# Designs tried in a protein design chat: VH-VL binders against Large ribosomal subunit protein uL10m (mRpL10). Part 10

Target 1, 224 residues: Large ribosomal subunit protein uL10m (mRpL10), of Drosophila melanogaster (Fruit fly) (q9vpl3)
Amino acid sequence: RGKINIQRPKAPHYERARVVAVTQPKYPELPKAKSCFKTRAERTQQQQENPYNEIIAREVRNWLDHSRLVAFFHLSSITADDIFRVRVQLHKQNLHLKSYGSKIIEQAVKNTRYEAIVPLFHSNHCIVFSPDPEKTAALLRIVRRVPQMVLLGGIVEETMLSRNQLVAYAQMPGLHAVQAQLVQTLSQAPGHLIQQLQAHQNSFVQVLDVHAKNQMNEETPKST
Below, E stands for the ipSAE of ESMFold2; O stands for the ipSAE of OpenDDE; V2 stands for 0.75 times the mean of E and O plus 0.25 times the DockQ between their complexes.

## First folded at step 3 (VH-VL)

Design q49 (from a18 with heavy chain D57E; framework fv_anetumab; at its last look DockQ between E and O 0.03; V2 from the best seeds 0.00; counts 0 for: pae E 13.1 > 2, placed apart)
Fold by ESMFold2-Fast, scan of step 3:
Structure q49 (fold): chain C 224 residues (1-224), chain A 119 residues (1-119), chain B 111 residues (1-111)
Amino acid sequence: as target 1 above (224 residues)
Amino acid sequence: QVELVQSGAEVKKPGESLKISCKGSGYSFTDYWIGWVRQAPGKGLEWMGIIYPGDSETRYSPSFQGQVTISADKSISTAYLQWSSLKASDTAMYYCARLDYYGSWEDYWGQGTLVTVSS
Amino acid sequence: DIALTQPASVSGSPGQSITISCTGTSSDVGGYNYVSWYQQHPGKAPKLMIYDVSNRPSGVSNRFSGSKSGNTASLTISGLQAEDEADYYCSSYDSSSTPYVFGGGTKLTVL
C-alpha cells in the first residue's frame, strides 16, 4: 500500500497529458529513409526534437497556469518513504510536490517571464504547486521540519519572490487585500530576485545559515 | 493566543464508557495535528496517537491500537479520546498537545485530564 | 510505550553541569533530527525544553542545550539550579512505527 495516490484530481487535459507522456515511446519515430548514414542535419533535428520532453513541459506549464503559489526547493538525499510522507502532509494542505528534470523546466519556462530561474535547477530540486497562496504559511511550516528541502524562492500571484520575500509573505494575515498589496510591494526590485535565487543555488552553506537564522527568530511578526 | 483546554477530571467504574475532550482556540484547528499522551500515576509519558482534524486521519501507537478511539469535531474545534469499556489500568493523567507530524516544535499542551477508574 | 533508553536518575550540585542521555536506533534518534526534550515538575504538564535535537523554544534558558551523536541524543544542563530538579523525558519521531516514542524518563536531583 506504499503507492497510495493522494493527489487531488487535476483538470482532465492535465491528466491526459501525463498519461500520454508516460505511454510515449522513448525515442520518436524516425523518417523511413533506408540510408546507411544519417545526414548531420537529420541527426541534429532528431536530437533537438523530443516529443516526450515537450509533453512534460506542457504539463509543467499547466501547473504554472493553474497555481497561484509555486515554491522552489533544493532537495538533498532523502528516502522514498520520507519524501512520500512529506507529499502526504503537503497534499492535506492542497500543496503538490513535483520533480522535473532541468531540461524539461527550461523547455517549460522558455519565452516566459520565469526563464531566468533555469540555472536554479542545475542540482537536485523539487517544486511545490498550489492554487491557494494562503497556504504559503502551511508550506513553510511543514518544510521547516524537512531539512533535506531548502527553500530557494517562489512565485506568488505570477510574481517571482526570493526566499526572504516568500517568508515575509507567509507571515502576513490571510486577508486577500493585504496579501495582494504585499506581493506588489515585494515585487518592486525584479533584478535582485534572480540574483538572490542564483546566490542561494551557488552557496548552499550560506542558504542553510540564513534558513537556520530565520528558524531561530522567535520575535512575533509585527502586524500592520 | 493559542490555547488547548481539556475537559475536567473523571471518576468511573470498570466497564463504563468515557469520552474526554481537548478544545483548541487561537489557531486554524484543521491545519495542525493533535496528539494524546498518557501518564499513569508515578509512571512516564506514553504517546497514544495523533489526529489531523482536517480529514480525521488517525495514527495510533501500537500499544493503544484498538484500545481507544481518537476523533475530532471541526465545527467546535475539539478533539476527543474515548473508551468503549474502561479498565482499572486506564487510571492516568491524559494530555493533548498541538504538534506537527514529526512531533512538537511549540509548547502548546492542554492542562491534563485525570481519569480515575475504580470500583 | 517506553522505547528510548534514559538513565532512571541523575544528580548534581548547584553550579555544576549534568548530561542526560537518550539512546534509540537508526529508525528514530539515529535516523532523524526530530528529538525533543521535556521538563516536568510534579502535578504539571510537560514543558518543551528542546526540539529538533538542539533548538530552544522562546523563554527556555540557554543553560539547556541538546546534541546528538549516532543513536544517542543528549540534554546538557549547565549552571545547575534548584529549580531544575524535575523529571526529564526525551521523545523522537519513529520511522518504523507511528507516531512517536518517549524515553523512560530521568529524575534529576539537585543536592
Scores: ipSAE 0.481, ipTM 0.757, lowest interface PAE 2.6, mean pLDDT 80
Fold by ESMFold2, look of step 4:
Structure q49 (fold): chain C 224 residues (1-224), chain A 119 residues (1-119), chain B 111 residues (1-111)
Amino acid sequence: as target 1 above (224 residues)
Amino acid sequence: QVELVQSGAEVKKPGESLKISCKGSGYSFTDYWIGWVRQAPGKGLEWMGIIYPGDSETRYSPSFQGQVTISADKSISTAYLQWSSLKASDTAMYYCARLDYYGSWEDYWGQGTLVTVSS
Amino acid sequence: DIALTQPASVSGSPGQSITISCTGTSSDVGGYNYVSWYQQHPGKAPKLMIYDVSNRPSGVSNRFSGSKSGNTASLTISGLQAEDEADYYCSSYDSSSTPYVFGGGTKLTVL
């Protein structure tokens, strides 16, 4: 059954893994190398030992195609218990933490506009998928307390965003109604335009502060 | 366009076997859970079970475990719900539905199959 | 397996707003953001109206909105129209041995 199970790729089973993950089972203590997430060496070996790499790559393509939010993280050393707790917290927000080997990612995105993400997976990493781009703020709030996960960038509404662009996307007011239009605008406004928007926001705050101070002086006229 | 088309209404007697079908089209049939939902006359919806057609893994509601068999034939993109011996209490509308890609809710429903079991 | 609690019926006049409640436990509605709402007209299959607590599928009127507080999810229909008269079911992921559960259903009558 072991050999047969290896020939049945895990890629089509991510939906079943979602169902199991949301049950929040109590896991037995396991060796760290056999935790919920594999080391880089183990992922590379499993990829080579799994003859159905294209089927696993299809799973990655399906996640990319069905997710309006994808976030890429560098993953440093973390205990199995800590990463599981993070996975559960993310799952409560419909955020799905996954990891795949770099060759699988490269195969999945070959000949697509997402080929640029391949260099991100030369180090230990993880990916968060979600169908809801409004969950970007929740994602960043959760991982803020997880220094082992370092945001590298993401994809929102099929548009690649840098780390700074993704953070800016999460912070903009009125995220609900204009998310698709906003992503399109951000992708057409490279880093210099984002810097100009940030400068204008700072200038706007300064103007408001001057107006508030002027109103305070007028409302409390100084007597001599 | 995603579509689920179920087999037609059935009128059966107690003790007879029955197998009803649900054909999915417009999507990758093997990549989505498909489930069966029962609605007794004038009653609400109740989940019966789900199957992943890619490997035929099934999960049943405790209320229906051992009462029905859920299966799929991925070569013809068809899921099945079957009884070996129908009871009058099996009279109900039966829906198949596709779960969303993340397995969290029913995003597309079949038209329903009315099963009537009476003497 | 275990049904979520909904009122048996609600009613409202055209143009009014109404809210349908769906009460569960910390193992389902309270513990997860996988609440969905379905509309079912007589003789028809259910239709997804809200998923992930508050998200609206494409083609669903913005008069439908969803929210959650604690163990209770809510579907709000503003500007009631005659076509809104139907049965409404909530559903949630359930971390017990059941992957998800439905509510008992609420009959909405537009007076």
Scores: ipSAE 0.000, ipTM 0.452, lowest interface PAE 13.1, mean pLDDT 75
Fold by OpenDDE, look of step 4:
Structure q49 (fold): chain C 224 residues (1-224), chain A 119 residues (1-119), chain B 111 residues (1-111)
Amino acid sequence: as target 1 above (224 residues)
Amino acid sequence: QVELVQSGAEVKKPGESLKISCKGSGYSFTDYWIGWVRQAPGKGLEWMGIIYPGDSETRYSPSFQGQVTISADKSISTAYLQWSSLKASDTAMYYCARLDYYGSWEDYWGQGTLVTVSS
Amino acid sequence: DIALTQPASVSGSPGQSITISCTGTSSDVGGYNYVSWYQQHPGKAPKLMIYDVSNRPSGVSNRFSGSKSGNTASLTISGLQAEDEADYYCSSYDSSSTPYVFGGGTKLTVL
């Protein structure tokens, strides 16, 4: 499946461009939440005590609590259009891209195990949530095409991971695969273990037998 | 196991063209960026550029933009670095390396290709 | 343009601890979170020793550690051994300009 170059799609041939333009699913213009990716300056100015901040903070907590995969990104000079494109791609993979103000994040994670993420939100950032940790690889592949999104780290299965740790995780065989391998390894190990245990016992018995035979030979009275 | 194998050493004259290769194995070649790094004799590492073999998206260091061409043939899991006209200053060891999904150089490097350009 | 500055050389005796610094010129804090360290022996390809400032890949000795303070990343090698004699390069990623920059390298001599 040809990975869609999100950033510089070679202008398709005019005819292909026409077909693509016509076949592009008119996704309902998601309300250009211009507000979600405001610059730090814009966000700081708006962070007046909005009574809605608590509601949003609850939302963030809800996302954190129900997500098995959380990835944190720094946004560098990304356009709304680019964000939208990425969002669509992520959504197709059941990955949910969200952006929140630093104060909201602080409020959301205050006195929680996630409090350590607060420093990550001092600049323009976004968060990707997923209920499926197996989508980590998909996430990384998609984001790799978006140089404006800089992976800072993430949370997988309640564990905070660095950028490269997250990548490493994505490269690992799924939990089930690992479990299967473990089971296979464990299933093979008993035979070898039993053999080794038996080998030692057999060796011991042999040594005892030799000893017993030697003692019997020494007790044979020299018939004068 | 992930492995990158580069083409052998090259001895060329100024003005000659050259194309060196880096073959990847043990992983999905199309799913990872591969980069080229130059190291002149006794000098440091210099990033030249990267390519995504899946769609051949290429990015160059400003210092190497227009000076070299990076390409890939995904059918044979091979990345290339080429010069149209070599200079004596191109004398260096050239390494290819795989990058992670985000952009860090991983611990998967080719053995290097020594290019010597002498009159 | 992001530039990473390293000392040209450092030296230490076996068993000592040495530190190699890598100082960036960019105020972009984000780029410095992606600092990597590479070890290179003569005639060999670089080896990744530290990634993301302080993380060690599998197989790398715990004698190697990374840290960052401000715009300066540091590689610390404890219990210096003869085998540690090599060139060390820091690297960082920055999305704003040249995404992949290497420091000038530091030659470590074990006395």
Scores: ipSAE 0.000, ipTM 0.498, lowest interface PAE 11.3, mean pLDDT 82
ESMFold2 (binder alone), look of step 4: mean pLDDT 89; pTM 0.893

Design q50 (from a18 with heavy chain D57Y; framework fv_anetumab)
Fold by ESMFold2-Fast, scan of step 3:
Structure q50 (fold): chain C 224 residues (1-224), chain A 119 residues (1-119), chain B 111 residues (1-111)
Amino acid sequence: as target 1 above (224 residues)
Amino acid sequence: QVELVQSGAEVKKPGESLKISCKGSGYSFTDYWIGWVRQAPGKGLEWMGIIYPGDSYTRYSPSFQGQVTISADKSISTAYLQWSSLKASDTAMYYCARLDYYGSWEDYWGQGTLVTVSS
Amino acid sequence: DIALTQPASVSGSPGQSITISCTGTSSDVGGYNYVSWYQQHPGKAPKLMIYDVSNRPSGVSNRFSGSKSGNTASLTISGLQAEDEADYYCSSYDSSSTPYVFGGGTKLTVL
């Protein structure tokens, strides 16, 4: 295609890159200074592209405040049909699968008791909400069949729990006194929980990278 | 591979103490519940109790509350079942099992420990 | 009640289908969908055959199926084979006194 776009000029970009290639090596700090300026401009543009951030953030906070069960998942690539099927199964159990941008989650939980969850959402993620903590076992049963969703942890009765603690809680449904004691016993400081969840997230990302590489090499030389 | 290896058979007299073990391998020991099951000779299976090794939280079946102690040592990936004073009625095969997701059971069982209590 | 009610014995011939019942109350089998079935051969540890009423673990033959109606769960074994001869136990979550309760067990004889 022509390298000059008369609606959005790309010729200046090409010519500028060529001219800068002669001058720029003299000043290695130039790219960093421009990167900082570009980051600021991009942040301003992003705000204009997401005018409803405050409204959606309010929804997220409302779901967090009115859900007695909240589960956090890493979400790898999944088709629209597959995730819709999962949403339908979860909805039958009064479990609500939601996906929000990281910036919206940050705005929703800033200056609240939930602020510690922000690091969980630096990669692809989704959240399951329910007013019924007895549905934790049903949630884990459904999600076990969805390899694209990896449990990171959650919040039960306003207490932050790691993946393993949430699984332990799920094994005690229908016994409110025992469940309350278990939640109290298993509860940890948000900092410790987030550190543990980040470790799992980093490990899972590495596993996904390996899996993606293996998927790319599914062709055999004898298949031609 | 996941496996649970239990301690060897025991022959004891009434009134003696006993501690049997169940060692988990091939998985993260602190990430799963361990359950204990009793089977008297020629009889059925009975749940005794369960433990979460990560924090040693334990829950007992009413028939076994106060009769046995369930514990775990996460440094050596081992769960224990202990009696302070054995009775002839404690003669049974004892199994340990690793429990996974509640309501989506993937469990693994030990080979069993035969405990014989006779005078 | 500590044990769920199962028939003491059931028998069948190779290729036949048999069904084993497991009856409890609304505080266990009737109240929850957490019913499991175990197979135990003489001298061996139990093996999980069915969980959550009707789900099969990986590696369990599709000849084994589970269902539940009211307070009664059922295990059905189709295409009966000699290796199916074993004791079968149901287990359920129990809200009244124990975290879990087993059935009394059923001896399956393949003639």
Scores: ipSAE 0.006, ipTM 0.418, lowest interface PAE 14.5, mean pLDDT 74

Design q51 (from a18 with heavy chain G54D; framework fv_anetumab)
Fold by ESMFold2-Fast, scan of step 3:
Structure q51 (fold): chain C 224 residues (1-224), chain A 119 residues (1-119), chain B 111 residues (1-111)
Amino acid sequence: as target 1 above (224 residues)
Amino acid sequence: QVELVQSGAEVKKPGESLKISCKGSGYSFTDYWIGWVRQAPGKGLEWMGIIYPDDSDTRYSPSFQGQVTISADKSISTAYLQWSSLKASDTAMYYCARLDYYGSWEDYWGQGTLVTVSS
Amino acid sequence: DIALTQPASVSGSPGQSITISCTGTSSDVGGYNYVSWYQQHPGKAPKLMIYDVSNRPSGVSNRFSGSKSGNTASLTISGLQAEDEADYYCSSYDSSSTPYVFGGGTKLTVL
């Protein structure tokens, strides 16, 4: 468990981090897949040269099939120490933060009911899995303290939800039947919901680009 | 939101040079491949080539290698298709299109630039 | 670039289903799941209807579906409507060229 102050969370010492890591799911050690902005042809050739990609894709499919809560996030630049701190907090709530290469996500969900999520992973991303949908409120509470993680949407009880719908679900006071009914009521045509999730991702990317551009423009006159 | 705006129609004589443009807006211009597609009158679509604006990595279809030059200016979010010497056979509609993040399919298309080459 | 083989024309009545084929080789359609379908109305730019053999982008009617068997990909349009009348092009990754090749196109007429 380690000794972590919830009011002022800090990274576990290396030895404690090692003990915590031992409790995480393990799979064969494979080189981390690197995302690229190349043509699909080039990415496909690279995938064909790595026979172990299917092992990780199978792991992703297992997480999707056995999780009643899946949340998708855009991930801005974050230090290894900070992301590890977030993983520890999430793990205590049975929330599992995973980061996979976009090609592995695509391979895992291709020809499945989850295919529609692929466009969400065209930028830097991470996914949180949990078998317990009641942990949605805990997830959002933790993520509110991590500005580098921006909620794009998720899947609750096999139903795709936008950011706002997921927030509404999290605000239910713990009456599971009412939460299940809300999820069903918020469930709309899958195509329309996917468009909303894609629009939120695109809007966030554009906002970040504008903000970065404005900061650069403001810095240039002052620095020079 | 995402938009590709191409330059206006051109009427040229054989042997003249031409450079047409495709300006991207509403997205990170340097993170997406831009492709050029040709459509001759009454004929189908033909891939010409693609460019990655951040490093100007350019790939040409074999039929167009050496026939045209594809370039981009990331400071003004604009891609270009250029001929040094036009032929009558270059008469066609030219489309630019943004490939998705992985360069797998065209998700947004420009309106097209009609190029007419005749004496 | 080697063009993929499509029928020049296909016709159907409103409410019926039609299928457009796209035939290549093991180096393109048969070897990879990177087949896309585009719809082009007269005087307009093409619109993406299907990508990766069978996936629909947001905003595309579920009346459009894609499939592949061996070296042949197929676009099926169910419940035909007048607005479906257009030219349809398939595109596939081609391991012998870059980035992709287009089919010759199919003119769909809604009777």
Scores: ipSAE 0.000, ipTM 0.395, lowest interface PAE 16.2, mean pLDDT 75

